# Designs tried in a protein design chat: miniprotein binders against q9bqp7. Part 170

Target 1, 240 residues: q9bqp7
Amino acid sequence: VPQNWFPIFNPERSDKPNASDPSVPLKIPLQRNVIPSVTRVLQQTMTKQQVFLLERWKQRMILELGEDGFKEYTSNVFLQGKRFHEALESILSPQETLKERDENLLKSGYIESVQHILKDVSGVRALESAVQHETLNYIGLLDCVAEYQGKLCVIDWKTSEKPKPFIQSTFDNPLQVVAYMGAMNHDTNYSFQVQCGLIVVAYKDGSPAHPHFMDAELCSQYWTKWLLRLEEYTEKKKNQ

## First folded at step 18 (miniprotein)

Design Li13
Fold by ESMFold2-Fast, scan of step 18:
Structure Li13 (fold): chain B 240 residues (1-240), chain A 82 residues (1-82)
Amino acid sequence: as target 1 above (240 residues)
Amino acid sequence: SKIWVYVTITAPSPEELYEIVKRIMRLAWYHGGETIYVEIEGNEALILLTLPTEELAEKFAEEVRRLLEELGLRVTVTVERE
């Protein structure tokens, strides 16, 4: 278990809607500093088994596409992901879409993939917003905080060409979601409590996205694992 | 430390594949293990798991091989020895 355990939920905060909450979604800018990001912590604490699987995938792709083909493929995957996130931010922030309309972004296969999920999303409270855990000293940039089927969630949008029908198919994504959740729940820039997570895997061919809902208990289980990864990161940095 | 296990399976359809993967994940849980990662590609799946001891890992591997053999399906189970 983690040596420096800290709770994911803040007992001083409510998960119920408050009339004093801002009507416009929050978008706190991410300030770069020496405090590690969630993605950096996870990248620096991968197991040798995770590294092996990543290298196996790279070698298979290079064998299939060649070195230059692999670089082009990964660049295109990154660009597609970036465009997907930009389109979702636009869709979920009506005031922004009125100023910057791009019909091509709104007609991608990935956007078609998530239509059935978006119908269940409402009450958006934060979009592309920075979070910082003031006590545990880490930062992150979350995609979205909104109600999914009536429950306030940290929502993470992912793109994939291969099926991800199990939450275990999403690699470290559950850890990323709970890390953002714990940070937001203890960040003074926010006043509400988030107890649930949602990982949405969208598909390029427009096939229905897979939603991976994480209730409070599951979030607590992944939070313990995140604390262990954060502890490992901190110890590795001290030993440098 | 925990023992790592790789399971690769092939099934006739995605529906059958998903059901078998679920059974393997439940079997690991019954032996005190944990599923770390599942990769799906067509009708093939790679499952990365951990078991608490070498003895439990070997029992799990034996049960997985028996299950897939009874189903007449291809399987490879690799236990990472310490």
Scores: ipSAE 0.723, ipTM 0.896, lowest interface PAE 0.9, mean pLDDT 88

Design Li14
Fold by ESMFold2-Fast, scan of step 18:
Structure Li14 (fold): chain B 240 residues (1-240), chain A 82 residues (1-82)
Amino acid sequence: as target 1 above (240 residues)
Amino acid sequence: SKIWVYVTITAPSPEELYEIVKRIMRLAWWHGGETIYVEIEGNEALILLTLPTEELAEKFAEEVRRLLEELGLRVTVTVERE
C-alpha cells in the first residue's frame, strides 16, 4: 500500500457528457519542464527481472540481426508506431483535411487490424493531449479519450509483432493508462471524468487487434501499483 | 520481499497454450501470487510471476510441474531466491 495514497477518480466530476463539453477533441500540447513523465517513472523503476528479460530479448535480436541490423530494426519499429498513431489521430479527428492528407496510411496492416475496434469508438474528447497531475507531480501525453462501446475510456494504441492476448502481455501499459487517467481526472484543463481504460494491440499482418478493456475496479487496482512506482521513483531521486 | 518465478511452456497449438497459461495464472492467484508478464511466441510461453513466500513459490512450482506432466507437455519452472 502506497504511503502517499491519492484517489484515481474525482467525485466532483461527471462521467456523462454535457452540453458545455467541447465539440472538437482537445489537444493540449506537452510543456517541457522538470516534472517527470509517466514513461520516465516506469522506465526508471523497472524491476531486476524486467531488466533481465529486456536484456535477454536484446541479446537474442543482436545475435539474429547483428548490431547494425538490430539498430535498423528498432528504428523501423519506432517509425511504424509513430505512423500508426498519426493515422489514428487523423481517422478520429473531425478535420477532413487531415483525413484526406493521410489516406496512404490507411493501407497499413496495423490500420486493418484495428478496424473492428474503431467501429465501436465514438464521442472523441481528446487526441494526443497532455495531462498533468498537479498534486502527484507527473505529466504525460495520452493517445485518445473516447467512448468505447458506450463507455468513456483512456485509449492507448500499441503495435506488436508478437501476440498479446492477455493484459499481462502488455507489460507496464496498464500502469501507463491509469496514470494518464488519474492525471486527467485531476487536471484543470479537463472537466470530465474517465473511469475506464482500453489498450488496443494492433498487428502488422492485419490480424485482428486485441482489445484489453479495463473497468473501474481494474483501473483502481492498477492505480495502486502506479502509486507504488511513483513512490519508488521519488525515493530514488531523493537518494541521488 | 517477493519470490520471483519463471515458467516456460511449450504446447501443441496456440489455443492449447493460451488455456494452459490461464490455468497457471489462476493457480498463482490461488497461492497468493501475481502474474507480472506473459510472453508468447508461436507455441511457447514465458510467464513471470511473484509469490509472497518461498514456501508458496515452491508449492506453486510443484503444482505447475504436476499439471504439465499430467498433460504430457514440456515445462521449466525456475524459482529465484535472493
Scores: ipSAE 0.715, ipTM 0.893, lowest interface PAE 1.0, mean pLDDT 88

Design Li15
Fold by ESMFold2-Fast, scan of step 18:
Structure Li15 (fold): chain B 240 residues (1-240), chain A 82 residues (1-82)
Amino acid sequence: as target 1 above (240 residues)
Amino acid sequence: SKIWVYVTITAPSPEELYEIVYRIMRLAWEHGGETIYVEIEGNEALILLTLPTEELAEKFAEEVRRLLEELGLRVTVTVERE
């Protein structure tokens, strides 16, 4: 149990849409400062087992591709992920014109993979938007907040070359989602409450994406684990 | 302190693999444990779990080995102290 527990949900907020809510999705820019990001906290608090899994993966890839090949591979994976996120933002947000490169990105296997998920997504309220937890002192950049099958969710889009049919296959992704959720629920730039999460794993070959829905109870469980990771980060920073 | 358990399994098909992984995760939960990570690669899976005590970890490991041996599948279960 974390020493300094703080609630994920804000009792002063409602998850129901208000007439005052903007019709255009919010996009608060991420501002650089000394406050740690969600991804930084998670990266700096990896367990011995997580470090082992990462090192095992690196060694296997280097053996298969060589050191230069491994760097090229990881750069390509990063670029594909970035383009996938850009394509999704374009699809879900209003735009005056579509650029030629955006049309090319919309034809990727990853976009084909998520088509059945996108049909169930509506009421987009935030896209590529910064969140800050003023009390717990962390920041993040969330992908999307929208209704999935009628439930308001923090939605995180992931690309994968290997199947991830279980939420436990997504590593720290559930922690990332609830960290964004807790921050948004306590960020003055937002007026609504999110109680659910969704991790969508898209596949390069166009195979149907795996959606991992997180209800309020599951989000609360992962939130406690996130608070422990944040506590570990704070302790490690004090020791440096 | 929690006890770490690594389970590696091979199944004839991805569908059968998914079913078995789900059963193993459920079995861990029934023993008061938690699934930390699942890696899928072809017809193979690696499952990283924690159990609250050595006694429960041993019981869990025995149940997993028995389950997969009865199914005629390859399995390795490793129990680690941290």
Scores: ipSAE 0.350, ipTM 0.740, lowest interface PAE 3.1, mean pLDDT 85

Design Li16
Fold by ESMFold2-Fast, scan of step 18:
Structure Li16 (fold): chain B 240 residues (1-240), chain A 82 residues (1-82)
Amino acid sequence: as target 1 above (240 residues)
Amino acid sequence: SKIWVYVTITAPSPEELYEIVWRIMRLAWEHGGETIYVEIEGNEALILLTLPTEELAEKFAEEVRRLLEELGLRVTVTVERE
């Protein structure tokens, strides 16, 4: 259990819309600073088993594609992910009225993959927006905050070429989602409470995306694990 | 403190694979363990789990091997020792 526990949810906040909430989704820019990001904390505190699995995957890919082929493959995966996120931000933003661009976005296999998920997404409150936990001292850039099937969620969009039908197939993604959630719930730039998470794994071939919904109880369980990872990061940094 | 276990399985179809993975995850939970990661590639899966004690990890591993043997499927179970 973490030595310094802090709640994921803020008792002073509600998940109900406030009349003073902006009608346009928030997009707070991420500022460079010395405070660690969620992704950095997770990367610096991988378990020996996670490191083993990543090295095994890397060696397998290098054997099949060669060193240069592996670099090209990973660069292409990154670029495809970036384009997918840009497309989703455009689709979900009420300020975008680009019919020509919308038609091109709809031709993407990844966008086709998430169509059944998007039909259940509404009430977008934040897109590509920075969060900071002032008390626990970490920052992040979340993809989306919106209602999924009537529940306000931190939504994380992922691309994959291989199936990820279990939430356990997403590595540290549940930790990433709850870290963003906890930060947003305690960030003065936001006024609402988020209690649920959603990881959406989209597929290049257009196969239906796998949604991994995280209710409040599951988020609380992953939050405890996130606090342990954050504590480990802080202790490792002090010992340098 | 926790014992790590790796399970690798091959099934005739992805649908059957998902069912077997779910059963293995449930079995781990029943032994006080937790599933940390599941990797799917075609008809093969790798499951990374933790169990609270070496005794429970070994019992779980034996039960997994027995289950897959009864199903006539290929399985490898590795218990990580310190």
Scores: ipSAE 0.585, ipTM 0.848, lowest interface PAE 1.6, mean pLDDT 87

Design Li17
Fold by ESMFold2-Fast, scan of step 18:
Order: C-alpha cells, then sequence, then structure tokens
Structure Li17 (fold): chain B 240 residues (1-240), chain A 82 residues (1-82)
C-alpha cells in the first residue's frame, strides 16, 4: 500500500465530448527537464526478478546471434516499432495528406495484424502526446487516446516477435498505461477523463494482434502498483 | 514480503500450453497468489508468480507439480528460499 496515495481518476472530469475539445487530436510536445519520465521510473525500479529475466533473455540472444547480431537485432526491433507507431499516427490522423505521404509505412505485417482492432477504434482525442502529473511530478509520452468499442482508452501500441496472449506477458506495460492515464486526468492541457486502457500487441507476420483491455477496476489495481514504483524511485533518488 | 515462484513448462502444442498456463494462474489465485509475468516461446512457458507466505508457496508448488505429472508434462517449479 503506497504511503502517498493519489486518485487515478479526476471527479471534476467527464469522458464525454464537450465544446472545449479541439477538432483535431491533441499532440502536446514532450519537453525535456529534470522531472522523471514514466519509462525512467519503471527502468530504475525493476525488481531483481525482472533484472534476472532481462539478463537471461539478453544472454540467450547473444548466444544465438553473437554480439554484433544482437545489436543489429535490437536496432531492427526499435526501428520496426518506430515505423509502426508512425504508421498508426498517420492512419488515425484526420489529415488525408498525412495518410498519402506515409503510404509505404501502411503496408507492413504489423498494420495487417491490427486491422481488426482499428475497425473498433474511433473518436481519436490525442496522438503521440505529452502528459504531466503536476501533483505526483512525472511526465510521459502516450501513443493514443481514442474510443475502443465505445470506451475512451489510453491505447499503447506494441510490436512483438513472440506471442503475448496474456496481459501478464506485457511486463510493465499496464503500469505504463495507467501512469499516462493518471497524468492525463490531472493535466491542465486536457479536459476529459480516461478510465480504461488498451495494450495492443501486433505481430510482424500479420497474425491477429492481441488486445488487452483494462477496465476501470483493473486500471485502479495497476495504479496502486504504479504509485509504489514511483515512491521507490523517489526514495532511491534521495539516497543517490 | 511475498514469496517468488518460477514455473517452466513444455507442452506438445501452443493450444495445450495456453490452457495449462491459465490453470496454473487460477491455481495461484486460489492460494492467494498473483501471476506477475508469463513468457511464451513456441511450446514453452515461463511463469513468474508471488505467493503471500512460504507455506502457501510450497503448497502451490506441490499442486503444480502434481497437475503437470498427471498430464505427463515436463515442469520445473522453483520457490525462492529467501
Amino acid sequence: as target 1 above (240 residues)
Amino acid sequence: SKIWVYVTITAPSPEELYEIVIRIMRLAWEHGGETIYVEIEGNEALILLTLPTEELAEKFAEEVRRLLEELGLRVTVTVERE
């Protein structure tokens, strides 16, 4: 149980569209500063078990691919993820010229993988947009905020080489999603409330993506875990 | 202070693997535990779990071993001593 608990949801906000909402999706730029990012907090507070699993994976990959092969592999995974995010931003943007400009990016197996998810996505409110929790003092860059099957969600797009059929297969991704959600709900740059999350794992071979929907109750459970990670980060920073 | 448990399993097919993983996650929940991470690689899975006490972790581990033995499948269950 966290010592400095703060609510994920903001009772002053609604998930319903209102007249103050912009006509195009928000894209607030991320400003670099001393305030920690969600990804840094999570990286600096990995459990020894998480560190063990990461090192085990790294050593297995190096044994299979060699040092240079491992570096090339990780570089390619990074670039594939970046291209996938760019393609999704283009597809979900209301600007037709953006979709046409990025036509080559729209033909990947990852995009084929998410088609059945995209048909259920509408009402996009934010794309590649910065969030800041002013009270809890952390920042992040979220992928997308849109309605999925009629529910407003923070949506996180992931690419994977291996199947991720369970939400527990996505490591700290649920924590990342709720951290962005809590920040957005308390960020003055936004006027709406998000209560649901969605992690979408796309596959290179076009196999159907795995959607991991997080309802308000599940988001609240992961939010408590995120607050504990944030407290651990703050304490470690004071002792450095 | 929770007790960490590692479970590795091999199944004949991905379909059977997913069914067994679900059963193991359910069994952990029944013992007051939580599934932290599931890694799938072909027909193999690694499951990382926590149990609230050493007694419950040992009981869970024993029941997982029995379940996999009854299914005729390969399993390794490791309970952290610390």
Scores: ipSAE 0.649, ipTM 0.872, lowest interface PAE 1.2, mean pLDDT 87

Design Li18
Fold by ESMFold2-Fast, scan of step 18:
Structure Li18 (fold): chain B 240 residues (1-240), chain A 82 residues (1-82)
Amino acid sequence: as target 1 above (240 residues)
Amino acid sequence: SKIWVYVTITAPSPEELYEIVQRIMRLAWEHGGETIYVEIEGNEALILLTLPTEELAEKFAEEVRRLLEELGLRVTVTVERE
């Protein structure tokens, strides 16, 4: 049980649309300072078992590709992920013109992979938008907030070369999603409540993406784990 | 004080692998455990789990080995310290 427990949902907020809600998705820029990001907290608080699995994967890749090949591989994975996110932001943004969209970004296997998911996505409220938890003092940049099958979700888009058919295949991604959710629900830049999460794992070969929907109960369970990771980070920072 | 357990399995096909992984995750839950991570690569899976006690971890490990033996499949189960 975390020492600094705080609720993920804000009882003063509604998930229903308000007439004052903007018609255009919010895109609050990330203003960096000394406040830790969600990804930094998670990176600095990996368990010994997570570190072991990461090093094992790294060693296997270096053995297969060589040191230079591994660097090129990881660089390409990062670039592919970035381009995938840019394409999705373009597709989901109602204000973009044809000239603002790079046609090459829209023609990847990853975009083909998510077509069946995108058909169920509507009511986009935020895209590539900064969140800050004003009480717990962390920040993040979320990919998307939109309705998925009628439920308002924090949606996180992921690329993968290996199948991720179970939510447990996605490492700390559920923690990342709920951390963004809790921050948004308590960030004064936003007025709505998000209670659900969605992790979408897209595949380069165009095979159907795996959606991992997280209802309010599951989000609450992962939120408790996120609070423990945040607490561990804070303790480690005090000792440095 | 959780007990960490690694389960590595090989199956003839990805479809069979997915079914067996789900059965192992359910078996862990039935023993009060939690699945932390599942890695799939080809016909192999690695499952990282926690169990609440050493006794439950050992019972879980034995039941997993029995299940895979009955299926005629390869499995390794490694239980870490308490």
Scores: ipSAE 0.702, ipTM 0.889, lowest interface PAE 1.0, mean pLDDT 88

Design Li19
Fold by ESMFold2-Fast, scan of step 18:
Structure Li19 (fold): chain B 240 residues (1-240), chain A 82 residues (1-82)
Amino acid sequence: as target 1 above (240 residues)
Amino acid sequence: SKIWVYVTITAPSPEELYEIVARIMRLAWEHGGETIYVEIEGNEALILLTLPTEELAEKFAEEVRRLLEELGLRVTVTVERE
């Protein structure tokens, strides 16, 4: 049993709202720092098998679309994802004027895909907000913290053209969610505790999104794996 | 170090594919292994798994091949050392 592992949950915190909690969702800006981001840690600790799968996908797409076609495709995928996140922030924000500004963004197939999930989302506490684990020294930008079916969750919105019916179809996304959770639970900018995660995979054709709910036990299991990735990152950085 | 296993499956329908993938993931868990990644594309799936020993990986691979071949489905199982 490793002696230096840190817990994901903070015993000093509650998952219930208190009277001093802000009524407006928090949106703390991400400041660029020498401290590594969750995405950088995950990218620099990919296994050779993950690298192989990514390279295989890239070569297959280049063969189908050509070099320039591949660049256009990936740019469009990125733009679709960005617009999806902007639309969700608008929908979940209490500001009426934001809904008017983003009227055309609300008509996408991705937004249709998540309608049944959004019906179960309430009590939004953070949107597009920066987190930092002050002890483990990593940062991230999470999408959303809200209640899903009555449970406070770190929610991560994903877009996909292909089905992702298993949580294992989402690659490192569970690690990303628990990394944000652990950071938020130990970040002085926040006062509440999150114990659950939710990965929502939305589909371009409007077919129903797949929600991958992560209870406290599952989050703890992925947290252990995240700590191993973080340790590997730190060791690689030390040896360079 | 862990042993890596790649499983590629082709099924007549996506519904059948999902059931088979879930069964293979369960079988890996029963052999002390873990499913790392599942890719679904049409009627095909790729499953990336790890097993704790070469012996367990070989047993798992043999059971997967036997199961899928008896069902008349196309399967490829590749076992690789890290």
Scores: ipSAE 0.534, ipTM 0.835, lowest interface PAE 1.8, mean pLDDT 86

Design Li2
Fold by ESMFold2-Fast, scan of step 18:
Structure Li2 (fold): chain B 240 residues (1-240), chain A 82 residues (1-82)
Amino acid sequence: as target 1 above (240 residues)
Amino acid sequence: SKIWVYVTITAPSPEELYEIVKRIMFLAWEHGGETIYVEIEGNEALILLTLPTEELAEKFAEEVRRLLEELGLRVTVTVERE
């Protein structure tokens, strides 16, 4: 149990639309500052087991592809992910100018992979938007906040060439989702409450994406784990 | 402190692999443990788990080995202490 517990949900907020809600999805810009990002906290608090698995993967890939081949592979994976996120933001945004650039991106296997998920997504409230937890002192950039099958979710889009059929296959992704959720629920730039998460793993070959829905109870469980990682990060920073 | 367990399995098909992984995750839960990570690649899986005590970790490891050997599948179970 974390020593400095703080609630993920904000009792003063509702998931229902109100008169002050904007007519277009929010896109608050992420500004660099001394406050750590969710990704930095998670990277700096990896368990020795996570480090071992990452190094094992890296060494295997370098052995198979060579140093330059591994660099090219990693760069291409990053670029594919970036393009996938840009395509989704365009698809879910009412902006006509962005839709012009989607013609090539809409034909990707990753976009085909998520079609059955997208048909159940509506009521988009935020896209590529910054969140900050003022009390817990962390920031992040979330992909999307929208209704999935009628429930307001923080949605995280992932690309993969290999199957991720279990939520445990997504490593720290559930922690990212609940960290963004907790920040948004307490960020003054937003007025609504999010209680659910969704991790969507899209596949390059167009095979159906795996949705990993996180209800309020599961989000609360991962939130406790996120608080422990944040506490570990803060202690390590003080001791350096 | 938690005890870490690595399970590596190979099955004849991805479908059978997924069923075995689900059974192993359930078995860990029955022993008071937690599944931390599951890596799937073709017909192979690596499962990283934690158990609350060395006794429960060894019992879990023995049961996993027996289960997969009875199914005629390749398995490696490693119990790690910190």
Scores: ipSAE 0.671, ipTM 0.880, lowest interface PAE 1.1, mean pLDDT 87

Design Li20
Fold by ESMFold2-Fast, scan of step 18:
Structure Li20 (fold): chain B 240 residues (1-240), chain A 82 residues (1-82)
Amino acid sequence: as target 1 above (240 residues)
Amino acid sequence: SKIWVYVYITAPSPEELYEIVKRIMRLAWEHGGETIYVEIEGNEALILLTLPTEELAEKFAEEVRRLLEELGLRVTVTVERE
């Protein structure tokens, strides 16, 4: 069990809309400093088995593409992901904030892949917004907070060329989602409570995206694992 | 303290592969284990799991091999030793 256990949910908060809530989704900028990000913590605390699988994948790709081809491939994957996130932010923002280049962004196979998910998304509360856990001392940049099928969720958009039909196919993504959730629930910049998560894996060929819904109980289970990763990160920093 | 297990399987179709992966994950849970990661590519899957003890990991591994053999499918199960 984590020694510095802290609850993921805040009983002083509600997930219901309030008349005093902002009319536009929140977008708090991420201020980079010495406080570790969620992605940094996860990257620095990978298990030996996770490192082995990542190195195996890298070796296979380098054999197939060459070193320069592998670098180009990873750069292209990053760029495609960035464009996908920009398109989603544009789609989910009020129409008055749509960007000129949206027509090109909306044509991607990834956007086609998520259409059936987007029709069930409403009540957007935050987009590309920074969260900070003041007590546990970590930061993050979440993709989206919105209602999915009537439940307020932290939503994380992922791109993939290969099928991810199980939540276990998404590696540390559930930990990332609950880390953002716990931070937001205790961040003074936000007034509402999120108790559910959603990982949406979009496919390049336009195949229907896989939604991985995380209810409150599952979020609590992953939260305990996140606290253990955070504790491990803190211990490793002391030994550097 | 946990014992790591790798399961590599091939199935005739993605639909059959997904059903077999679900059965293996449930079998791990029944032995007190946990599924950490599932990688899918075509008709092939790699499943990374943990079991609480070496004895349970070996029992799980043998039951997985038996299940796949009964289905007439190929499987490789690797248990990391302490």
Scores: ipSAE 0.706, ipTM 0.892, lowest interface PAE 1.0, mean pLDDT 88

Design Li21
Fold by ESMFold2-Fast, scan of step 18:
Structure Li21 (fold): chain B 240 residues (1-240), chain A 82 residues (1-82)
Amino acid sequence: as target 1 above (240 residues)
Amino acid sequence: SKIWVYVIITAPSPEELYEIVKRIMRLAWEHGGETIYVEIEGNEALILLTLPTEELAEKFAEEVRRLLEELGLRVTVTVERE
C-alpha cells in the first residue's frame, strides 16, 4: 500500500454536466516547471523487467536495421504518433478552420483504424490539455476527455504496428490514464469528475483499433499502482 | 518479494494464440499472480507475470507446461530466481 495514499475521485465533484461547463473543449497549455510529469515519473521508475524488455526490443531492431536505421525508425514512429494526435484533435475540435488545414493528416491508416471508435465518441470536454495534481505535485498533458458510449472518459490515443489485443499489451498506458484522471479530478481548471478511462490502439495498416475500456473499479486498481510509482520516484529524487 | 515469470508460446493462428494467452492469464490470477505485459509477434506471445511466492510460481509453471503439452504446442516457462 502507498504510504501517501490519496483518492482518485473527488467527492466534491459530479460527473453530470452543469450550466457552467464550457461548450468549447478546454485546452489548458502545459507550463514547464520543476514539478515532474507523468511521463517522467513512469520513465524514471521502470522495473528491471521493463528495462530488460525495452533493451531486448532495441537490440533486435538494431540487428535488423543498423544503428542509423534504428534512429530513423524511432524518429518516424514519433512523427507518425504526433501526426495521428494532431489529426484526432482536428477531427474532434469544433473549429472548421482546423479541419480544413489538417485535411492531409486525416488520410492515414491510423485514422481509418479508429473510425469505428470515433463514431461512439461525443461530448468532447478537453483536447491536448494540461492537468496538475496540486496535492500530489505532478503534471501531465492528456489527449482527450469525452464521452465514449455515454461514459465520460480520459481517452489516450496510441499507434502500433503490432497487435495489442489485451490491456496488458499497453505497458504503463493504464497508469498514464489514471494519473491524468486523478490530476484532472483535483485540478481547479476543471469542474467535472472523470471516473473511466479508454486506451485506443490504432494500427498503421488500417486494421480495426483495439479499445481498452477502464471502468471506475479498474481505474481505482491502477491508481494504487500509480501512487506506488510516484512514491518510488519521490524517494529516488531524495536520494540523489 | 514477487517472483517474475516469462512464458513464451506459439500457436497455429492468432485466434488460438489469444485464447491460450487468456487461459494463462486466468491461471496466473488463480495462483494469486498478476500479468504485467503481453507481447504479440506473429504466432508467438511473450507473457511477463508475477507470482507471490516461489512455490506458487513453480506450481503455475508446471500447470502452464501441462496445458501446452495437452494442446501439442510449444512453450517455454522461465521462473526468475532471486
Scores: ipSAE 0.716, ipTM 0.899, lowest interface PAE 1.0, mean pLDDT 88

Design Li22
Fold by ESMFold2-Fast, scan of step 18:
Structure Li22 (fold): chain B 240 residues (1-240), chain A 82 residues (1-82)
Amino acid sequence: as target 1 above (240 residues)
Amino acid sequence: SKIWVYVQITAPSPEELYEIVKRIMRLAWEHGGETIYVEIEGNEALILLTLPTEELAEKFAEEVRRLLEELGLRVTVTVERE
């Protein structure tokens, strides 16, 4: 049980659309700050077991590809992920902002992989937008807030070469999603409430993406775990 | 104070692997444990779990080994004592 517990949901907010909600998705820029990001908190508070698994993966990849091959592979994975997110932002934006050069990215295997999921996504409220938890003092950049099968969700798009058919296959992704959710629900730049999460794992070969839906109860469970990670980060920072 | 357990499995097919992983996750839950991470690569899986006590972790490990042995499959179960 976290010592500094704070609720994930804001009792003063509703998840129903407001007449005052903008028709264009919000895109608040992430400003570099002393305040830690969600990604930073999670990276600095990995368990010994998580560190072991990451190092095991790294060593196996280096053995297979070599030092230079591993660097090239890692760079390529990052670039493919960035392109995937840019393509999704373009697809989900109601504005006709698609550039001619970007059309080829819309035909990638990753985009093919998520077509089935995109059919159930509507009512986009935010895209590539910054969130800040003013009380708990952390920031993040979320991918998307939209309705998935009629429920308003924080949606996180992931690329993978290996199958991730279980939510437990997505490592700290559930913690990342609820951290963004809790921040948005208490961020004065936003007026609505999000109670659900969705992690979408897309595959390079175009095989159907795995959606991992998180209802309010599951989000509350992961929120408690996120608060513990945040407390650990804060304590570790005080000792540095 | 939780006990960490690693389960490494090889199955004849991905479909069989997924069903075995689900059974192991259910077995962990029945013993008061939690599945932390599941890695799948081809016909192989690595499952990282926590159990609330050493006694429950040992019972879980024995049941997992028995389950896979009955299926004629290879399994390695490692209980990490803290």
Scores: ipSAE 0.693, ipTM 0.888, lowest interface PAE 1.1, mean pLDDT 88

